VHH binders against PI-PLC X domain-containing protein At5g67130. Designs and how they scored, part 9

Target 1, 376 residues: PI-PLC X domain-containing protein At5g67130, of Arabidopsis thaliana (Mouse-ear cress) (q93xx5)
Amino acid sequence: CSNGNCQLLDSCSSATDCVSGLYCGDCPAVGRSKPVCTRGQATSPTSIINGLPFNKYTWLMTHNAFSNANAPLLPGVERITFYNQEDTITNQLQNGVRGLMLDMYDFNNDIWLCHSLRGQCFNFTAFQPAINILREVEAFLSQNPTEIVTIIIEDYVHRPKGLSTLFANAGLDKYWFPVSKMPRKGEDWPTVTDMVQENHRLLVFTSVAAKEDEEGVAYQWRYMVENESGDPGVKRGSCPNRKESQPLNSKSSSLFLMNYFPTYPVEKDACKEHSAPLAEMVGTCLKSGGNRMPNFLAVNFYMRSDGGGVFEILDRMNGPVLCGCETLSACQPGAAYGSCKNVTVQTRTPSMDSTAGSNSGGSYSGSVQFSRSLAS
Key: E = the ipSAE of ESMFold2; O = the ipSAE of OpenDDE; V2 = 0.75 times the mean of E and O plus 0.25 times the DockQ between their complexes.

## First folded at step 1 (VHH)

Design e05 (framework vhh_rezetamig_d1; at its last look DockQ between E and O 0.46; V2 from the best seeds 0.00; counts 0 for: pae E 10.9 > 2)
Fold by ESMFold2-Fast, scan of step 1:
Structure e05 (fold): chain B 376 residues (1-376), chain A 123 residues (1-123)
Amino acid sequence: as target 1 above (376 residues)
Amino acid sequence: QLQLQESGPGLVKPSETLSLTCTVSGGSISSSNYYWGWIRQPPGKGLEWIGHIYYTGSTYYNPSLENRVTISVDTSKNQFSLKLSSVTAADTAVYYCARELYSRSWGTPFDYRGQGTLVTVSS
């Protein structure tokens, strides 16, 4: 196949070989010797079902969304830090990312995005003024009037009224979801339809509790439970809550943020980790949360996979909750809950399969599916 | 003031073993609050974590480098070292030793690093 005809998992030499929405990607970490057509875009769940409470949906979130190698450098300075993503926030949003994790610091008489150490930004850890990225978010919301974006701030900003002034200057006030309308007792959020009608399409959370009263920026862990990030968060068989969060099965809030990225970003392994291991971890976290499906799936290198990646996993998280089907692609717009198309998605081709004798039980070709009991 | 200093050859031949030592001064390696690690920066790229060691000898390595990496610690000399076997041109980088905090989600996981040493892999 070639010239835009290659389907998911077909071998390719360039992105132009693959049908629209796919790119030509490799994953040596799973034993592949050549690239295959790979998903690079999420299906917006609200394009299929938009009448449910916001806390019924699962959204793709990028960890340190600003942290990519092509970001501008300060004059005469080389950046000496880790990268978590490969593309711009504009590209991330176009590809279906709807959650952005941003580390904000006081730096150079401004508020900057930095992947830094010791609670301070340095010129070799700095990426750009936060307002540049917030203006990209404003442009996206302006151009896409039915989309909702969530920003989570790891907050090292000490200047008075720093966050409220920053967001106002970026032209984002008109989209601001007010703290006064956020549910606090584990109650359902407004429906996506209501949020769009009210133009409350930007949710912003801060790690600093005082800023809710001082600036109208919601304190993150009043509204969501969150698992540990880094190596404890990717460890097979466990899904512990982070220190600032209530236990994952707490009913005090209705949102669940699931982190799935190692302490140190490893781009080469991301394609392997975003496949079967991530599917297993979703099941583990769902159990730890008392059968509560995560609402944000936060990852590094979100496009990396062995085929379907985080995008296929998001479809399988949304399908059971939003329409009662095993995957979002089986949902029928306007149909009754549980009315599903017959859909089979190919997730992985056996890399180690042999016709000469017994094989290990881990090699297969077919769909990765979550237990239906997980979505209730 | 805590200081970390890398030392070792700046040129290594392909297929040989790259060997570096980090000397720590102004603080003790024998601390339960920290790991001691190696990080590198290839030309034109961001940082890549190699691995770290706890003062008791427990090691953790980047899975993509695991088969080639050995990190060791000598608490009596307040030093830790890196050996990277079977090097190729792709291993050319500035190598940093670093002090790392136990599992945190805030910022980068290391709080101090050495000044870095360039290692070129060439014949």
Scores: ipSAE 0.256, ipTM 0.681, lowest interface PAE 4.2, mean pLDDT 87
Fold by ESMFold2, look of step 2:
Structure e05 (fold): chain B 376 residues (1-376), chain A 123 residues (1-123)
Amino acid sequence: as target 1 above (376 residues)
Amino acid sequence: QLQLQESGPGLVKPSETLSLTCTVSGGSISSSNYYWGWIRQPPGKGLEWIGHIYYTGSTYYNPSLENRVTISVDTSKNQFSLKLSSVTAADTAVYYCARELYSRSWGTPFDYRGQGTLVTVSS
């Protein structure tokens, strides 16, 4: 096959071989010797089932969304840090990402995105002024008036009113979802239709509790439960809450953020991670959350998989909640809940044969990428 | 303040074993929250993670190197060590030791790094 006609899992030699929404990817980590057409875009759940409370939907979220392995290396600025993604914020949003995790620092008399430590940004961990990324978000929201974006900030900004001024300067104040409308007692959020009608289409959370009263930026853990990130978050059979979060099955918060990425981001291993292991972990976290489906699925290298990847898994997370079907692609708009169309799903996962052994001890394997190659 | 310092020979002959020690000061190597790791950067190239060790002795290695790598820890000296066997010119690099976060994966996995030591593999 060729010229845009290759289907999911068909062999390919370039991205232009594959039908729209697919790219030509490989996964040597599962022993595959040939690239195949691989899913690279989400199906927007609101385009299929609209009008439900925001906390009924699951959205794709990118961990350290700004940390792009394919960004050009700027002259005079060398980075020595890990990368978590492979494309721009604009491309992530166009491919269906609706949540962005960003790390913000005081740096160079401005607010910068840095992948750094101990609340300090260095030239070798810095990416760019945060306002540049926020302008990409503004452009997306302006061009797509029915879309909702969530930003979660790991917040190391100390300048007074720094975050509120930054977002206003980026032109994002007109999309701002006000803290006063956020449920605090585990109630349903406003419907996605109501949020769009009010133009409350940008949700912003900070890791610093004082910023809620001081700047009107919601403190993340008043509104969501969250599992541990890093190696504990990918350990089979375990989905523990992070220290800042209530227990995952607590009804005090309406949203559930699921992290699934190892401590060390390794792009070549991500294709295996985002396949059967991720699907199994969603089941584990669903049970740990008291049969509450996560609302955000946060990953590194979001396009990497052995076929359907995070996008297929998101469809399987949304289908049951939004329309009572096993997957979003089986939903029939306008039909009764539980009225599903027949779909064929290509899958590499074995049927529920989960007799596997103990999930003890932390593990890490694979090569670590610390900085972009100087020649590539 | 926590400090990490690499020590060991700067010149190693091909086919021999590269051996480095990292001395930790201003803090304890015995902690349930951290791993202690080795990273290298060949001249003009990107960083490569070698492996790490938990203070109880459990090790995890880069699969591409694991047949040649041994990392060990001596909690009584507050030190951990790297041995890389059968070296070639491709193993010439600046070697760093580092403290790695166990449960904080939103930023970089390292919160402290040594200043680095150049190891040259040459006859």
Scores: ipSAE 0.005, ipTM 0.294, lowest interface PAE 10.9, mean pLDDT 83
Fold by OpenDDE, look of step 2:
Structure e05 (fold): chain B 376 residues (1-376), chain A 123 residues (1-123)
Amino acid sequence: as target 1 above (376 residues)
Amino acid sequence: QLQLQESGPGLVKPSETLSLTCTVSGGSISSSNYYWGWIRQPPGKGLEWIGHIYYTGSTYYNPSLENRVTISVDTSKNQFSLKLSSVTAADTAVYYCARELYSRSWGTPFDYRGQGTLVTVSS
């Protein structure tokens, strides 16, 4: 197959060989020597099953969303930092990412996105003004009126009313989900339908508790539980809560953020990690959470996979909760809970015939490594 | 103030062993709160984590380098070292020693780093 006709797991030589929504990539870490078409877009869960509380859905989140290996360098400065992504914010959103982790710092008399150390931004760790990324989010929300985006801020901003001003300047106030409407005792969130109707489609959380009262930015760990980040969060058979978080099985919070990224990003391993190991960890965390499905799945290098990748895992997370099926692809809109389609060979990208959610136009700007054809 | 300083040869021949030492001042390596690690940045590429050591001598290495990397610690000298065997041109990079947080904060595993030292692998 070639020229846009290649299906999931078919051999490919370029991204253009694969059908829409798929990308050509390899995964040597699992012993695959040839590149194949891999899934590159999420299925919108709300396009299949709509009208449920927000906390019933699982969304893809990118860890350090801004830390893109392909991000432009500052003039005259070498960037000395780890990268966590290979795609732009716009592309991430277009491919179905609905959660963004952002590290925000005071820098150059502004607020910048930095992957830094010691809680301080440096020229060699700086990426760009935060407002640039937020404007991308605004553009996306404007163009996609039914989508809900969540931002989690690792907050090193000390400027008075810095965050509120920043978001206002980015034009994001009109989408703002107010803190006053957030459930505090583990209650269900509003339905996604209601959120969309009220245009409360941007959820923003900060790591600084005081800013909830000072700026109206929700303190993250009042509203969600979170497992440990880094290596402890990816340890097989273990899903410990983050120290700032309540226990994962706590009923005091209605959102569950699952971190699945190592302490140090490893690009080559990402395709392997985003398969069976991740699926296993979802099971582990589900148990640790008292049979609560995570609402956010945070990963590095979200496009790297050995086939279905994080997107397939998301489908498997959403299916059981939303419709009682093993995967979202088996759900039947309007059918009774537990009425599942016989989805034969998962080898086919869920027929795009499911309502082309906002993801139909996704692109990937990352660099996927292709196995060198042994033939030359 | 804690300071880390890399030292060692800037030129290594192919197949030889790269050796670097990190000298820590303004603080003790013998702390239960931190790891002591090495990272590198090849020209035009992002940072690569090499490995770290705990003051008791426990090590963890990048799997991609595990067979070639040895990190050691000398608490009496307040130093830790890196050895990378069988070097090739691909090992040319600026090497940094760093202090890593035991209690991992979200996103940034290290809080102090040396200035870095360029090591070139060339015949």
Scores: ipSAE 0.212, ipTM 0.651, lowest interface PAE 1.9, mean pLDDT 89
ESMFold2 (binder alone), look of step 2: mean pLDDT 84; pTM 0.859
ESMFold2-Fast, scan of step 4: ipSAE 0.012; ipTM 0.457

Design e06 (framework vhh_rezetamig_d1)
Fold by ESMFold2-Fast, scan of step 1:
Structure e06 (fold): chain B 376 residues (1-376), chain A 124 residues (1-124)
Amino acid sequence: as target 1 above (376 residues)
Amino acid sequence: QLQLQESGPGLVKPSETLSLTCTVSGGSISSGGYYWGWIRQPPGKGLEWIGHIYYSGRTYYNPSLENRVTISVDTSKNQFSLKLSSVTAADTAVYYCATSPYYKGSGYLDFDYRGQGTLVTVSS
């Protein structure tokens, strides 16, 4: 195949060989000697079904979204921190990322994005003024009127009213989802349709509890449970909750943030990690959360995979919850729950069931397990 | 008191392999919660992270150096080592061995414990 007709997993030599939405990607980490057509873009779940509460959807989230290979270097200073992503936030949003993790600091008389230590930003850990990235978010929301973006702030900003002033200056107030409308006690969120109608299309959370009352920025762990990030979060067979979070099976909040990235980012390993290991971990975290499907899947190097990657996994998380089908592509807009298209799935990604590896013939455990999450 | 001490040749010829060892005292490499690594500072430049290792043998390398760098650990001797191949004049720097506490999800190095540093000059 060539000239735009190569399908997912077909061998390729250039991105122009692959059908629209795929790029020609390499993954030596899985023992592959030649590149294959690889997914680079998420299917928007709201393009298929938009009438459900926000907390029924799973969104792609990028860990330290600002820490990317295109970020400018400060003159005369080598960064000692790592990149977590490869492309710009604009490109991330165009590819279907809807959650952004941003570390914000007081630095150089401004608020900066830094991947830093001890709650302090230094020249060798600084990336850029936060306003630059927030303007990219504003442009995306303006150009895409039905899309919803979530920002999670690891918050080291001490200046009074610093966050509220920053977001207002970026022109984002008109999209702001108000804290007063955020559900408590595990209640459902407004529907995506309602959020779009109200133009409440930007959700912002902070790691600092006082800023909810002081600035109208929601305190993250009042509204979501979150697993451990880093090496504990990628450890096979476990999905422990983060210290600041309630237990994952707590019914006190309706959102679930699932982290899947190692403590120190390793770009070369990401394509392997985003295949079978990630699919298995989704199943593990689903069980640890009491059959609660994660609402945000946060990764490093989101484009890296052995074919379907995080994008295929997101489709398999959304399909069962949103329409009762194995994958999002099998959903039929306007049809009854459980009415699915007959689709051919090209994939190397195994079952998300935590018992993966004891498969026997025609068993279908993965789909049934996701369906159960809606019956609780 | 945790102490780290670099050892190895201060002069290396271009194209050869630089080899340095870090000896740890006052603590054990096999203790959980720490990464063991190498950083360097070329004359007139800022700090550059080279790589680090966990006592299990898992390594993390700076992408710009990964094809030339090998870090290994010997828990029986409480040591870890750096090999940097195909050196050039650009590899002239003060080399430090360092330890970073394990901060879940941090992704950055907190160099609270470092060796005194050793100057390595790449010259004929």
Scores: ipSAE 0.005, ipTM 0.327, lowest interface PAE 10.8, mean pLDDT 84

Design e07 (framework vhh_rezetamig_d1)
Fold by ESMFold2-Fast, scan of step 1:
Structure e07 (fold): chain B 376 residues (1-376), chain A 126 residues (1-126)
Amino acid sequence: as target 1 above (376 residues)
Amino acid sequence: QLQLQESGPGLVKPSETLSLTCTVSGDSISSSSYYWGWIRQPPGKGLEWIGHIYYSGSTYYNPSLENRVTISVDTSKNQFSLKLSSVTAADTAVYYCARLSGYRYSWGPSDAFDIRGQGTLVTVSS
């Protein structure tokens, strides 16, 4: 195949060989010797179903979304820190990322994005003023009036009213989801339709509890449970909650943030991690959360996979919850829950809730048919 | 007062073993608060973590390099060392020794070193 007709998992030499939405990607880590057409974009679940509470949906989230090797360099300073992503936040949003993890610091008499240590930013760990990235978010929300973005701040900002002033200066106040409307005690969130109608399309959380009362920025762990990040979060067979979080099966909050990235980012291994290992971990975390599907899937190098990657896994997380089908593409708009269309699925990833075998060198193709004639 | 300094050959032949030593001065390496490790930066690319060691001898390696990497510590000399076997042109990089955080919480230290050496360029060529 060539010239734009190569399908998912077909061998390719360049991105122009693959059908739209796919790129030509290598993954030697899974034993593959040649690149294949690989997914690069998430399917928007709200384009399929938008009438459900916000806490029924799963969105793609990027860990340290600002941290990429092509970010601007400070004049005369070599940046010496780890990178977590490969493209700009604008590109991430265009590819279907809807959650952004940002580390914010007081630095150079401003608030900056830095991948640094112990609450202190240095020239060689700094990326750019946070307002630059927030202006990219504003442009995206302005141009895409039905989209909802979530920002999670690892918060090292000590200047008074720093966050509220920053977001106001970026022109984001008009999209701000107010703390007063955030559900308490595990209650459902407003529907996506209601959030869009009220233009409450930006959710912002901070790691600092005092800022909820002081600045109107929601304290993250009052509203969501979260598993451990880093090496404990990628350990097979377990999905422990982080110390700031209630237990994952707690009914005190309705959102669930699932981290899936190692302590030290390893770009070469991300494509392997984002296939069968991630699918298995979603199943483990689902069980640890009391059968509650995660609402944010946070990863490094989100584009890297052996084919379907995080994008296929997101479809499989959303399908069962939003319409009762195995994958989001089997949902029939306007049909009853459990009424699924016939879908031919090309995948190498085993079921998230199954120990069914995997084939690292091949593909699975077939029709997935879930039909409930009485539910139509 | 803490200073880290890399030492070792700047040129290594393909298939040989790259050997570097980091000398720590101004403070003791025998600290329960920190890990000590190696990071590299190939020309025109980002940082790649190689591995790190705790003063007790516990090691953690990048899975992509684990079959070729050995890191060791000598607390009596206040030094730690890197050996990378079977080198190829892809191993050409500036190598840094570094002090690393062991914390795993998002609002705490994570994923970055806070002190590093000046770096040493290692070229793999015949």
Scores: ipSAE 0.013, ipTM 0.438, lowest interface PAE 8.7, mean pLDDT 84

Design e08 (framework vhh_rezetamig_d1)
Fold by ESMFold2-Fast, scan of step 1:
Structure e08 (fold): chain B 376 residues (1-376), chain A 122 residues (1-122)
Amino acid sequence: as target 1 above (376 residues)
Amino acid sequence: QLQLQESGPGLVKPSETLSLTCTVSGGSISSDDYYWGWIRQPPGKGLEWIGHIYYSGSTYYNPSLENRVTISVDTSKNQFSLKLSSVTAADTAVYYCARDWEYDSSGYFDYRGQGTLVTVSS
């Protein structure tokens, strides 16, 4: 195959060989010698099923979504920091990312996105004014009236009313999901249909508790449980909660943020990490959460994989919950729960089959649900 | 007052071993609270973590570099060192030594050196 007609997992030589939505990707980290057409886009679960509570869906989330090498530089300054993503937030949203993790700082008499240290932004850790990225989010929401975006803020902003003013200036107030309508005590969220009808399509959380009362920005760990990030969060066989979070199996909140990225980002390992190891970790975190499916899967370098990647795993997380099928692609809009299309070999990757033996009971052709796995 | 300072040659020939030393002053590396590591920044690119070492000698390396990298510590001199073998032009970068907390999910260092430019050229 060539010239735009190569399907998922077909061998390719250039980006132009693969059908739209796929790119020609290699993964030397798994011992692969030839590139294959690789997924670069998520299937929107709300394009299939939109009548369920928001907390039944799993969304792709990008860790430090702003942190890519193509972001503008301050004049005369080179950045001395790690990168977590490879493309713009606009491209991420077009590819199906619906959660954005942003680090916000007071810097240069403004609020900036920085990948920094010690709670301070420096010129060599700064990316851009946060309003630039929020305007990209506004443009996306304006152009895609049925989509919902979540923003998680690691919050180092000390300016009075800094966040509420920033989001208002970005034109995002019209989409704001109000704190007063957020469920407490583990209750279900409004349905996606209701959120779209009310135009409550932007959820924003802050790491600073006082800002809920002071600015109307929800305190993150009142509404979600979250596992450890970094190396503790990718350690095989465990899924510990982070210290600010209630235990993952707590019934006090209905959202579950699953982090899956190492302490130090390593781009060339991401394609290996987003294959069988991620599938296994989802199974581990499901057990730690009391069989509750994560609602956000937060990763570095989200497009990197051995073929299906995070996108295939998201389909397998959403399918059983949303329509009773093993994968989202098997859901039939308008059909009864459990009425599924035949699954295709397009959900499989060669490296998953070669490592099959003890990974969360997973084969794509007859996969046991992650939530029922005996994963080790 | 903690300071880290890189030292070593600024020019290395292809196929040779790049060797750098970090001298720590104003604090001791014989602490169970911290790791000591190396990071680099190739021209026009972001930071890349190379590896880190605990004062006991335990090492953790970037899997992409682990077959070429060795980090060692000399507690008597309050120094730690990097050796990167079989260098190519792709190893041209500013190299920094850095201090990290023993448990740190952020991947950030709380102190780093000035950085030293190493060019791989014949």
Scores: ipSAE 0.022, ipTM 0.496, lowest interface PAE 7.5, mean pLDDT 85

Design e09 (framework vhh_rezetamig_d1)
Fold by ESMFold2-Fast, scan of step 1:
Structure e09 (fold): chain B 376 residues (1-376), chain A 123 residues (1-123)
Amino acid sequence: as target 1 above (376 residues)
Amino acid sequence: QLQLQESGPGLVKPSETLSLTCTVSGGSISSSSYYWGWIRQPPGKGLEWIGHIYYSGSTYYNPSLENRVTISVDTSKNQFSLKLSSVTAADTAVYYCAAFGYSLSYRPEFDYRGQGTLVTVSS
C-alpha cells in the first residue's frame, strides 16, 4: 500500500503512505523489521459516551509536557536536561492529550517551566515562561468548546498569588473549575456534560497544600490517589502509592492518577513499554486500587508504540468503565451497559485480562468482579 | 562547588570499545546524595541517558544499551568510567558525565554535568 491508503499495522515507508491519523512508526525494540502505520491520536471518549461523571473517564496525560525537543532555546544558553516528549503542547492537545504535568519555578523575574532539581531553576534546565504554554492551553480551550483539560503542577512558585495571577493573565479564569465544586470524601464528580455547560473545563492541581486556601488552586492529593512514578512505578507485579498520596484503594478521593514512565526517559524503549507491559501494569494498578480504573494515564513519549500504543490502552481502559465493552470502539451509543459491537482485531497488544490474569469477569469494568469473600 | 570533567579519545573505530573517564573535583564520589552517570547527545537529536552508578556499586543501565555498557567507580581516584563496546556510527555523539540527585518530584534531576566530549565513530 501507499499514497494514504495504508491501514493500522500495514508496512509503510513514510507517513504519507498511511491513512489520516496514523504515522509511519518504527519499533525495533519489539523485533519489528519494518515500520508500520501507527496510531498518533486518541479517540475522544466523550464523543462516544455522554453524561457520565468526570471520574469515570480515563484521560491521556503527558509527563513534563513542556519538556520536548521543540521547546525554544534561551539565547546563548545550551539546554542540558532530558526531554520527555517529542512535540509541542499544541500538538499534544490536538492528538488527544488532556492532562499536562508542568513543573513551575520562580526564575528570571517570572514563572518558568523548568526540568530542574531541589526547587531551583537554572539557565540550562529552563524551557520557557509558563505563560507561553498556558496561552497555548487557552487557545485550545477557546477553539474546542467541549474539551476539558487538567493541569498538575509540581509547584516551586513562592511569589505571593503567583499561580492565580499567572492563570488569569493567560486568560484561563473563564474556564476555571472552582475548588468549592470539587467533590470531597470520594463522591462522584459532576458529569462531563455539566462541566461543559458550566464552562468549568480547566482543572488545576498543585503540590502545595496552602495554595488551595490562598489562591483557589486545588491541593492534588486531597482529590486523587497516585502511584509511584519512575522506576518503582514501572516495576512489574506492583503498583505502590507515592508518599504524598493516600493508599490507592482509599475511598477518600475519587480520582486516580497512574504514572507509567521510568526515572530516566528512554525513547527507544517507549514503543515496547506502551504495549503489553503497560496493559499488564494497568491490570496491576486496577487491582491495587480496589478495582478503581485510573483516570489519568501519565506517560513519556506518548506517540511511541508498536501500533496501538497508549491510544489502544486508553480505549481498553474506557470501554469497560463507560459502556461495559472490552474497548471504546465496541460501545454502542445509547445502548444498555454491556451491549457491544463485534470489533475487528487490529492489534499486537494482548488483552488486559490475559496480561493481568486476576480479573474474574474477563473485563476491567467493575468492582463487582472482586465481590467474592474468602471462606471463614 | 562540584565539578565534573570527561576525558577519553575523540575518535573510535567501528566494532571497538569506547572508554571514557569522568574526574570529580570539589566533592567526594562516596556521597549518598548522588548517582554518577553518563548521558549523550547525537548530532541533531535529544539527550539519551546511558546509565548511572551509586557509590556502593549499584548500576542502572539504559535497556537499549545494557548489553554493551559497563559503568564503574574508582573511589580512590574520585573517578567513574564508561565502557561502550561494539560501537557503530550510531554511537557518534557528545558524551557528558553527570551527578544525578533523586527527589520526590515527577522526574529525575542532575546537579552537575561535565562540559561534554565529542566522540566520532569512523574508520
Scores: ipSAE 0.000, ipTM 0.299, lowest interface PAE 13.9, mean pLDDT 83

